# Ledger of designs, part 16: VH-VL binders against p56860

Target 1, 255 residues: p56860
Amino acid sequence: MMTAEVRTPEQGGGPLTTEPRAPRSAPGHADASAPAFGPETDPRDIIRWALAAHPDLLMPSAFNLNGVVLLDLAAQAGYRGEVVFVDTGYHFPETLATRDRLESRYPELTFVTLNAGASPDDGQTPPDLYASDPDACCAARKVDPLQRYLKEQGPSALLNARSRDQASTRADIPFVEEGGARRRVNPLAHWTREQLEAYAAEHDLPVNPLYFDGFLSIGCWPCTRAVKPGEDARAGRWAGKGKTECGLWQGENKL

## First folded at step 21 (VH-VL)

Design c75
Fold by OpenDDE, last read:
Structure c75 (fold): chain C 255 residues (1-255), chain A 119 residues (1-119), chain B 107 residues (1-107)
Amino acid sequence: as target 1 above (255 residues)
Amino acid sequence: QVQLVQSGAEVKKPGASVKLSCKASGYTFTNYYINWVRQAPGKGLEWIARINPYSDNTYYNEKFKGRATLTADKSTSTAYMQLSSLRSEDTAVYFCARHGKSGWDLDYWGQGTTVTVSS
Amino acid sequence: DIVMTQSPSSLSASVGDRVTITCKASQGISSYVAWYQQKPGKAPKALIYYASSLQSGVPDRFTGSGSGTDFTLTISSLQPEDFADYFCQQYNSYPLTFGGGTKVEIK
């Protein structure tokens, strides 16, 4: 009587392939079409709209004149979010000091400085990459750190200090830029340099002292010079290098 | 994963000082402010102060000015709060917390440190 | 200082119930209100920021609403894990201030 051992088939429990749950699309903030803003619209009203529509709004800044003016207006408009600065390791001491003065003046804002401890000798890039390949230098020391942080934070919009009067390449900047990874809001789009200077003076804003020495657009010290009377405000940026932008606003690295 | 790990419980006499620590991990320490909040037994939450670990910029609740001192060590990703001239009313659980997405909302918290002030 | 008056101080509810907690600010604070859940012996957990924005990983049964001075946290269907203390916070101006808390207890 051959007792047939009924081998109970081991049900091989196949690995539950946990399908990566598709990132739950953030509930579509109803793409509330941006209001029709005009050149006479108070920048504070634009900022209030942006805050209401985008509670996770972030403000990238390099603390130029436009950035300092925007900070003050944003604080008045009720902004309490992050001011995001990238330390490239090549900033002027005056720029870093301006950052510190602003943080002290606006304790209601959250100042975030990326690349803490950056220096020419920090090993992020060859110390003289700015001379041989300024695009690569800006990509590594400015664009990439900011992009990584923005990817991590995932803000739905950015509050930018860009204006039409800054450069010929910015002549058509709208109040609200659509498309890309997020909305970009430019409350100062129609403010002139004269208006910005007047506002900064009226409100005793801590403008970078180099501005008054002819540095109308301030970036990294090896790639920034003072401009001459009659030159474009950004003529002192990457002078002689055929470069006019850092890469934040154009191409694949567009913010 | 973002974590804030605080130091252990403290028992102090009135008039003494206490120094609490908050070690951060899972994120870039210098990118976020650290806030300190306390909770007395059976009471609500009370904000004490905040520090920017990058710049060492601090802001204090007036109630704690002169008694609370915030510091940060970037090398160890650790924030500290010293509270001096301790009173029985300072008996509480003390929390460190990171600032959030919209400003001074607090998105991540330490587990808390119990401070007991007794004669 | 901005006073956050939270109500009720306590409530009893059953699983599946709709729960509403209110917080009134002594002055206008725009939408700078956060809500937290705290369980016994634990740190507060962030639920809502900017009055109505849900924190990452928080269930959608939690909703925040309000602007100006009047704010509300709603739990649409109370779950067993939701029995806890809840706090509102304003962060429009210094010092940051919190509501007195609401204890949500099982009925």
Scores: ipSAE 0.928, ipTM 0.961, lowest interface PAE 0.5, mean pLDDT 94
Fold by OpenDDE, fold request of step 22:
Structure c75 (fold): chain C 255 residues (1-255), chain A 119 residues (1-119), chain B 107 residues (1-107)
Amino acid sequence: as target 1 above (255 residues)
Amino acid sequence: QVQLVQSGAEVKKPGASVKLSCKASGYTFTNYYINWVRQAPGKGLEWIARINPYSDNTYYNEKFKGRATLTADKSTSTAYMQLSSLRSEDTAVYFCARHGKSGWDLDYWGQGTTVTVSS
Amino acid sequence: DIVMTQSPSSLSASVGDRVTITCKASQGISSYVAWYQQKPGKAPKALIYYASSLQSGVPDRFTGSGSGTDFTLTISSLQPEDFADYFCQQYNSYPLTFGGGTKVEIK
């Protein structure tokens, strides 16, 4: 009577490849339609709405007049998030100093500087790229670092300092821009230069000193000059190059 | 993976100073503030100060002003806290922590460093 | 300084129980509250930021709620690994301040 050894089949429990569950998108705070804002709406109310709707709101800034004003208004409105700056390696010393002054004045905010240690000779771009191909230079030194960080952080919205009065290309900027990777909120959309200057003066804001020397829009020093009376505020940006924007707001890399 | 690795335990006499280190890895060191928080035995958490490693901008709890000094070394991605004029009440576990997505929330923490102040 | 009054200081619960911890701020702090879990001999672990946003990798049984002065952390169904100390934090104003903590113990 041959006792047939019933070989219990080893159930090879194959490793449950726990497919990395795609990061559950944070439960989309309900797509609360943006309220109807008007030209007389206090920017602080817009910011309060934005914060309530988007707790992960980030504020990109180059610390121009608009940016400094927005930063103050945001702080007053209760913003405590990140102010994100990109060091291109080509900033004016005055811009970097303005950044430092703002950080000291607003300790409640988190000042994030990307691309730290950047310089003209850091090898990120050819030394003359700003002259030969300013689009490529801006892409490499400004847009790409910012986009990488924004992709990493994944904010649902951005708080932007853009206004209609900055350039003809911005004449139709709404308070809230939909579409793209995230919502863009422009609390200062309807503020004029005069209003911004008055506000900055009234509140003794640390505006970049170059502004008062005619640098009405300040970027990288090779691509920025003072404007003449009667020129567009951004005429000093990439003057003679046929470029009017840095690439953050247009094309495939739109923020 | 984001990591903050702190220096080892310290035993000090009253009146002495201690310098703790916090080495960051897995992220760009200069993109985030480092906070220091302590916890006395069986007690809650107490915030000490923060530093921006990029700008060396610091902010201190008034309770620690004049005694705590924060520094950061970008080349080694290491934050430091020196605490002087040590007292028995400074006996605690000291943590470094990174700021989070919404401001001064703290998303990643070091393992802590025990500082014992005894005569 | 903003005082964060956390309650209870301790509670006993069983696996599967709903646990609620509260934190009351001495003044309005909007939604700038974070919650942390701390196990013995370990560093705090972030759970919630901005009162109700779940930190990455944290189970959805943890829920934060509240605004202004009153905040709540809820564990919908307590798991064995959830027995720990919990702390709230405000980060609306300096100095950053924490609640006194809540010890969640096994019943």
Scores: ipSAE 0.928, ipTM 0.961, lowest interface PAE 0.5, mean pLDDT 93
Fold by ESMFold2, fold request of step 22:
Structure c75 (fold): chain C 255 residues (1-255), chain A 119 residues (1-119), chain B 107 residues (1-107)
Amino acid sequence: as target 1 above (255 residues)
Amino acid sequence: QVQLVQSGAEVKKPGASVKLSCKASGYTFTNYYINWVRQAPGKGLEWIARINPYSDNTYYNEKFKGRATLTADKSTSTAYMQLSSLRSEDTAVYFCARHGKSGWDLDYWGQGTTVTVSS
Amino acid sequence: DIVMTQSPSSLSASVGDRVTITCKASQGISSYVAWYQQKPGKAPKALIYYASSLQSGVPDRFTGSGSGTDFTLTISSLQPEDFADYFCQQYNSYPLTFGGGTKVEIK
């Protein structure tokens, strides 16, 4: 089912078909319109577009499976910018080790760790706040440090590792989210957990080893458990607390 | 308000070592890699290496690998570069600079430290 | 190593002139080019990142363009404070490398 739109160049002064050769603005203009992306679009093409439209593109990450895969795809697509991780003071040692392995593997990227030196006893939150009010704990130890950094840096877009398959609360995320302080780009929106696992295995990516013990979504150790067979990947996050998303993706502090 | 203030001029003999400092202020030191770049008299700029003050992760230009050593002290917000086995061709102004918005562009530079290596 | 070939090595110009400086990379570097201004005895000052993005506080008479291998810095109307050396830098691949520089002098 093809149309014959191929044009043969005409010689001499005859009329030519006029087609745009370049965008109206130079690459990197903050207001560039997103192309039409579909479920089969290579995530690297989405990343290349985002980088060209947003030279100050910034990648937040907690180094879960999605984030590790996105990091590799971004490096391959030519991303050289910041990968921003927030030290909550409650990360698993395995998560911190994964961060270190990723920094060594991708020297072309810039790794930023916010709230450096955080610990459970640093006074940022009351003891046990993670249990009594996990929303307030997350706000103080993760959301606030990241929002302060984003205000200081002022990126015009973020590169996020979210996919529709991660949770029911994410089932409708688009490739590009407009509105708010900045554009949000989700190159992996249509990738499944199986595709992500296959990619990570094929490329021998440094995945957090807890993933292979059933921790399919890894946050702070007091709020994270291994999932049971058949459970949603994020079911181990804040189990029994009625919380399904970090404040970074919902409410007034949405990225 | 961002400032990188470097140590004073050094005069060295061939075979010696030098350790240069770069003190950061006006921003969170552990959020930015520090790069070291030199400029020999009448020549262009040459990148040496960079360090992440948070993790101490380093990456060196092969030309300087084995002679240059980068360290950082979080408590004083100071980055250091030691260059060993000095030769006359190491005579240069040495700059520190932090990474910029799109990666390894260098948005703020120190004033430079002159190192003279002479017999 | 990626070689950045900068041209011209020097030029003479008058206040008000349009000045164009070019850099050619020895291989594709996307848009990972920065431009710097350096006055005698001073550190480089960042002007442009990612080929065309203006650093904060830099006047809009400075324009960067190009992608791939060919890059240009243009000063649309030269001012007395613009007489300086100019360098391009690629940051696509290690080691980071700089152009040889362009000295912009008063005619």
Scores: ipSAE 0.844, ipTM 0.924, lowest interface PAE 0.7, mean pLDDT 87

Design c75
Fold by OpenDDE, fold request of step 22:
Structure c75 (fold): chain C 255 residues (1-255), chain A 119 residues (1-119), chain B 107 residues (1-107)
Amino acid sequence: as target 1 above (255 residues)
Amino acid sequence: QVQLVQSGAEVKKPGASVKLSCKASGYTFTNYYINWVRQAPGKGLEWIARINPYSDNTYYNEKFKGRATLTADKSTSTAYMQLSSLRSEDTAVYFCARHGKSGWDLDYWGQGTTVTVSS
Amino acid sequence: DIVMTQSPSSLSASVGDRVTITCKASQGISSYVAWYQQKPGKAPKALIYYASSLQSGVPDRFTGSGSGTDFTLTISSLQPEDFADYFCQQYNSYPLTFGGGTKVEIK
């Protein structure tokens, strides 16, 4: 009578997949209601408020006139954070040089250049995508790199250089935009082009030299031309393509 | 995981130079400034300099200007600090550290490299 | 250079004690203060940034406070692993400068 020892199968305790604890969102003081700013409010005061409310504030920039002015004002206001630039591989040499001059002038700011090593032949996009599908080109070379970085950094707010005077589509930009992935702060919302130019001149800011050649809004060289007198400042962007924005501020890709 | 791994201990004579390395991993190397900080035995922390690994833009503590040189190799994600004209007072543990999110706070540190300057 | 005066230089405490460390800046530095913990033979570990923001993975028993010139690190209930050196840092202006440190030792 051979007593068959029934070996009870040891239930292999499956590895407790420690779910990666969702990064505790730093309690962004997100609940601080934005003060009532007005057209006469010093942009530096807006920036100081933004910094106090959002210590992880980031500043995307393409180093246009507005961006250069904002950089100077932010530095004066005590900003010590990142200036985030995306190298699309299609920037004008003058734009890259402007970045370098700004970095040298403002050692207190942290200049971050995304998409390092980008070039027309880097294989990120077909060589003619900027012509055949500008939206796809901008998505791949500008929006996606920035979105990835913003997702990684997770800033509670952005400091933007947008103003009402830049385009008809920006006529109603508030000082503080709510909703979306994060707050957007626009300290220069009410500054006119004339005010920006005057400020830049007064403070001898390193404005992109192409600006003085009629490039009032500067992006990638295949998609940017100088504007004619009387044209919208952004008429030189994607001229003839029916595109007016890069996609950073619209739709699902809204910053 | 973000890591900064530094080179091994160094023993040097006065007047010599030392070059330390800091290899970064777990993040995009060119997106963050690297700082160098030292700590003499039983002393506090002293900031030396910082570098933008993307642009090679540097900023030095005046105390170290002319003696410290920061460089970065993007291909290997490695930051370097050379310190020349070494003195006994340069005996310290040297740290590399990454800029944090709020400015020039230092969120990640290397393990440190001991540099001993002795006759 | 901005001088960070840290106090006390050392303190003895027991597990469960509330510990307070202060740092005073020689000039106004807004909230640009960080706090670090350093154990013997180890690199500093970041605890607090921007005076009061907790670094990721740092226990909530650590609290930073202050603005302008006066800053405080508080450990609400000291744990055995908290016996270490602590440093404040300013990053309002170059050069970065640190406090002299506080040694927290067991009573």
Scores: ipSAE 0.906, ipTM 0.943, lowest interface PAE 0.5, mean pLDDT 93
Fold by ESMFold2, last read:
Structure c75 (fold): chain C 255 residues (1-255), chain A 119 residues (1-119), chain B 107 residues (1-107)
Amino acid sequence: as target 1 above (255 residues)
Amino acid sequence: QVQLVQSGAEVKKPGASVKLSCKASGYTFTNYYINWVRQAPGKGLEWIARINPYSDNTYYNEKFKGRATLTADKSTSTAYMQLSSLRSEDTAVYFCARHGKSGWDLDYWGQGTTVTVSS
Amino acid sequence: DIVMTQSPSSLSASVGDRVTITCKASQGISSYVAWYQQKPGKAPKALIYYASSLQSGVPDRFTGSGSGTDFTLTISSLQPEDFADYFCQQYNSYPLTFGGGTKVEIK
């Protein structure tokens, strides 16, 4: 069995991997069925399987803790594809800086920033739509750019960073979601926040510094606050607005 | 239609510099890295470097580090490569190409720019 | 640097022939191989990515196979328009490197 490539600026890349690869030659061809993964399965084995089954695998990310950990595991597992981030025009400067640090640390990955040049005053949405109708704001500034890109690229699968421990709304996510427009793979489904934090600390990963100020889930600055002791990690997202999930995780084209 | 249109042929003396351009159209310029690859007469392809036009992040083949400089102008959708301290061995056709679906595969290429270095 | 050793350096074949071109990597590169066609005076044209995935608009007589270190491009029934040079490229590790090329001539 060959393990994932490890590469540094001082050394070249090395051999991979452990799993057979399904051939892929045209849109619409069937892919290999997912193995029976369990809670003890190494996320890198799940990623290696996903790569073999889906050469066009694409990783959306907002560079939260889960996303940063997944990005490192994916690089180790031999992922060389796109990491896709949507610029809503409302990201914290710390989030944009984290994106830049990740791009520098992982030159083997291709970093795509959609909706480049977005700003609060760019006219994409009315001035305070984030307050009056946060679903419409997310639809225009986050969901629509990503869905347009996914339609253009047509990936057969996505590599997502969700885990069951993030929120009650995510308690039942599986390793592999079938159906919809494309297969969705959640290698971290059974990792806890404690495991993610330990991994990030051990590997000195460039985590968004706001995480350490109590921002346990980081989105757009008008819709994000630090959580209080005892609150759910996502309690700071859309606080007081009756919204618990972004539209990216809803509907037929959900991530 | 995706197009990468490159600047015209250059003749240079050893020790000079050259700056090549690659103008993109038919896609969102800032969504794709631009790679530079050269082909010496009768020879194979040699990768030089790549740039992310969104972030200006670059990565260079060590062979060209210190001599090649990549830049991008978002307002004109144009990528540039400057190569300094030219030698006769730098005589080649220089291509720009954008990254593809699975990472650093190169799905669309410019027509190439011939650079001739002679005394 | 990962060396991509391409074979043969040239071949001659008739229309309708099956031709096979190989690339061997000096280290394991998973399936991060692309194949290109290049005609005289032209830029390379992408044929295959990730060892076996066909680019849009490329005829299905082109097939790619292999993983790890040994990779193959096959043209199942050679056509007159397939006269060209062919190159493999690895993109597992920096620097990106190319095979030395195979010139395919139509008899």
Scores: ipSAE 0.852, ipTM 0.929, lowest interface PAE 0.6, mean pLDDT 88
Fold by ESMFold2, fold request of step 22:
Structure c75 (fold): chain C 255 residues (1-255), chain A 119 residues (1-119), chain B 107 residues (1-107)
Amino acid sequence: as target 1 above (255 residues)
Amino acid sequence: QVQLVQSGAEVKKPGASVKLSCKASGYTFTNYYINWVRQAPGKGLEWIARINPYSDNTYYNEKFKGRATLTADKSTSTAYMQLSSLRSEDTAVYFCARHGKSGWDLDYWGQGTTVTVSS
Amino acid sequence: DIVMTQSPSSLSASVGDRVTITCKASQGISSYVAWYQQKPGKAPKALIYYASSLQSGVPDRFTGSGSGTDFTLTISSLQPEDFADYFCQQYNSYPLTFGGGTKVEIK
């Protein structure tokens, strides 16, 4: 049976043996351990495996290109769970509109917006904290709300939209990350930006229109710019601030 | 402590409308969809519709489309269902319930509101 | 609409008995089945989601199983507080639909 824990008592969390774990093609026991996935593995097969192993699977999203593609693949693979977005109070209007279009297109999914009603002047942070201390700004308006929700919900795994092609800081992400409070699943780990764009075009997905103006990674508007020719997709995030990743991807209990 | 508290019993004549309320507490109202489900006397459960209180996005069982209208008031953490053109077969207990961990499973339910449609 | 055919419609049992309730879906629904307990005059209480995942605070004598079209709720040793109606619900596809219910009565 599947439980709230990442592993079942049958095989995935049991004692180590000298015997190899069953390969992907072997007939045998139901196994919560991650199969041997490869670069050509259909992301929907990875998602189906993750669902079977983790009935409480939860998908955080900021609705960038990767996230929109993952959402469509997950819906096709039978995902019915939560898609969780944090309202920082600093999102582009285009991002909020993209969220609304995705909710209308995928009524089979549950869309959760944390920190709803946030605005720059709501008192959650001092004005202009995004400029003077972007780590503290992200902690207060994005990281803390999401971490409180994750503690409350206690999911055994997350479904993340990261791919190796997005930035040098992501070059080695695996399909499945063990450790921490929960398993992290990256079905798009080996997809390129070109594959993501082709998929979105083929399926007429509602991509954030700022993407087509050179905003290849979209966060809060004070910390996001269009990228220049030849730059990494994430070069427009926190430009000139010495910050390369959100705190959600660092430290204990990272996504 | 999650709680959904529903409005009191209603007695209506055929052809009237009823508006039921469901007040949420113990959680962030805008984080969860509210579903409406009814149970006629001695009968099973019938799903009516659901609403996202954050976006007002709705989805209706086709059987109730055009008769049921869902709304939500974020400022009072209250969901509403209006059912129009009432008939005797609309006599039922009406429940609100929020979505659960794996999607549209329903993890917390209100106590129910009895609606009686009679002459 | 996906029809959930639940059986039996009623049963009589004694404390300590093993009770088995089944639901059959009119088409494949993966494991998107929830089970509910309902006592007279009360709201349903969630027991199980995703066919076999136990809701927090629900005793482990409740077991869900199945996938595809055939699903089972088992109570391994019936307790006095378990005499109630039980319903399955599918949530793979809209509209959400429920089984007709099973009344579990004292013999």
Scores: ipSAE 0.848, ipTM 0.927, lowest interface PAE 0.6, mean pLDDT 87

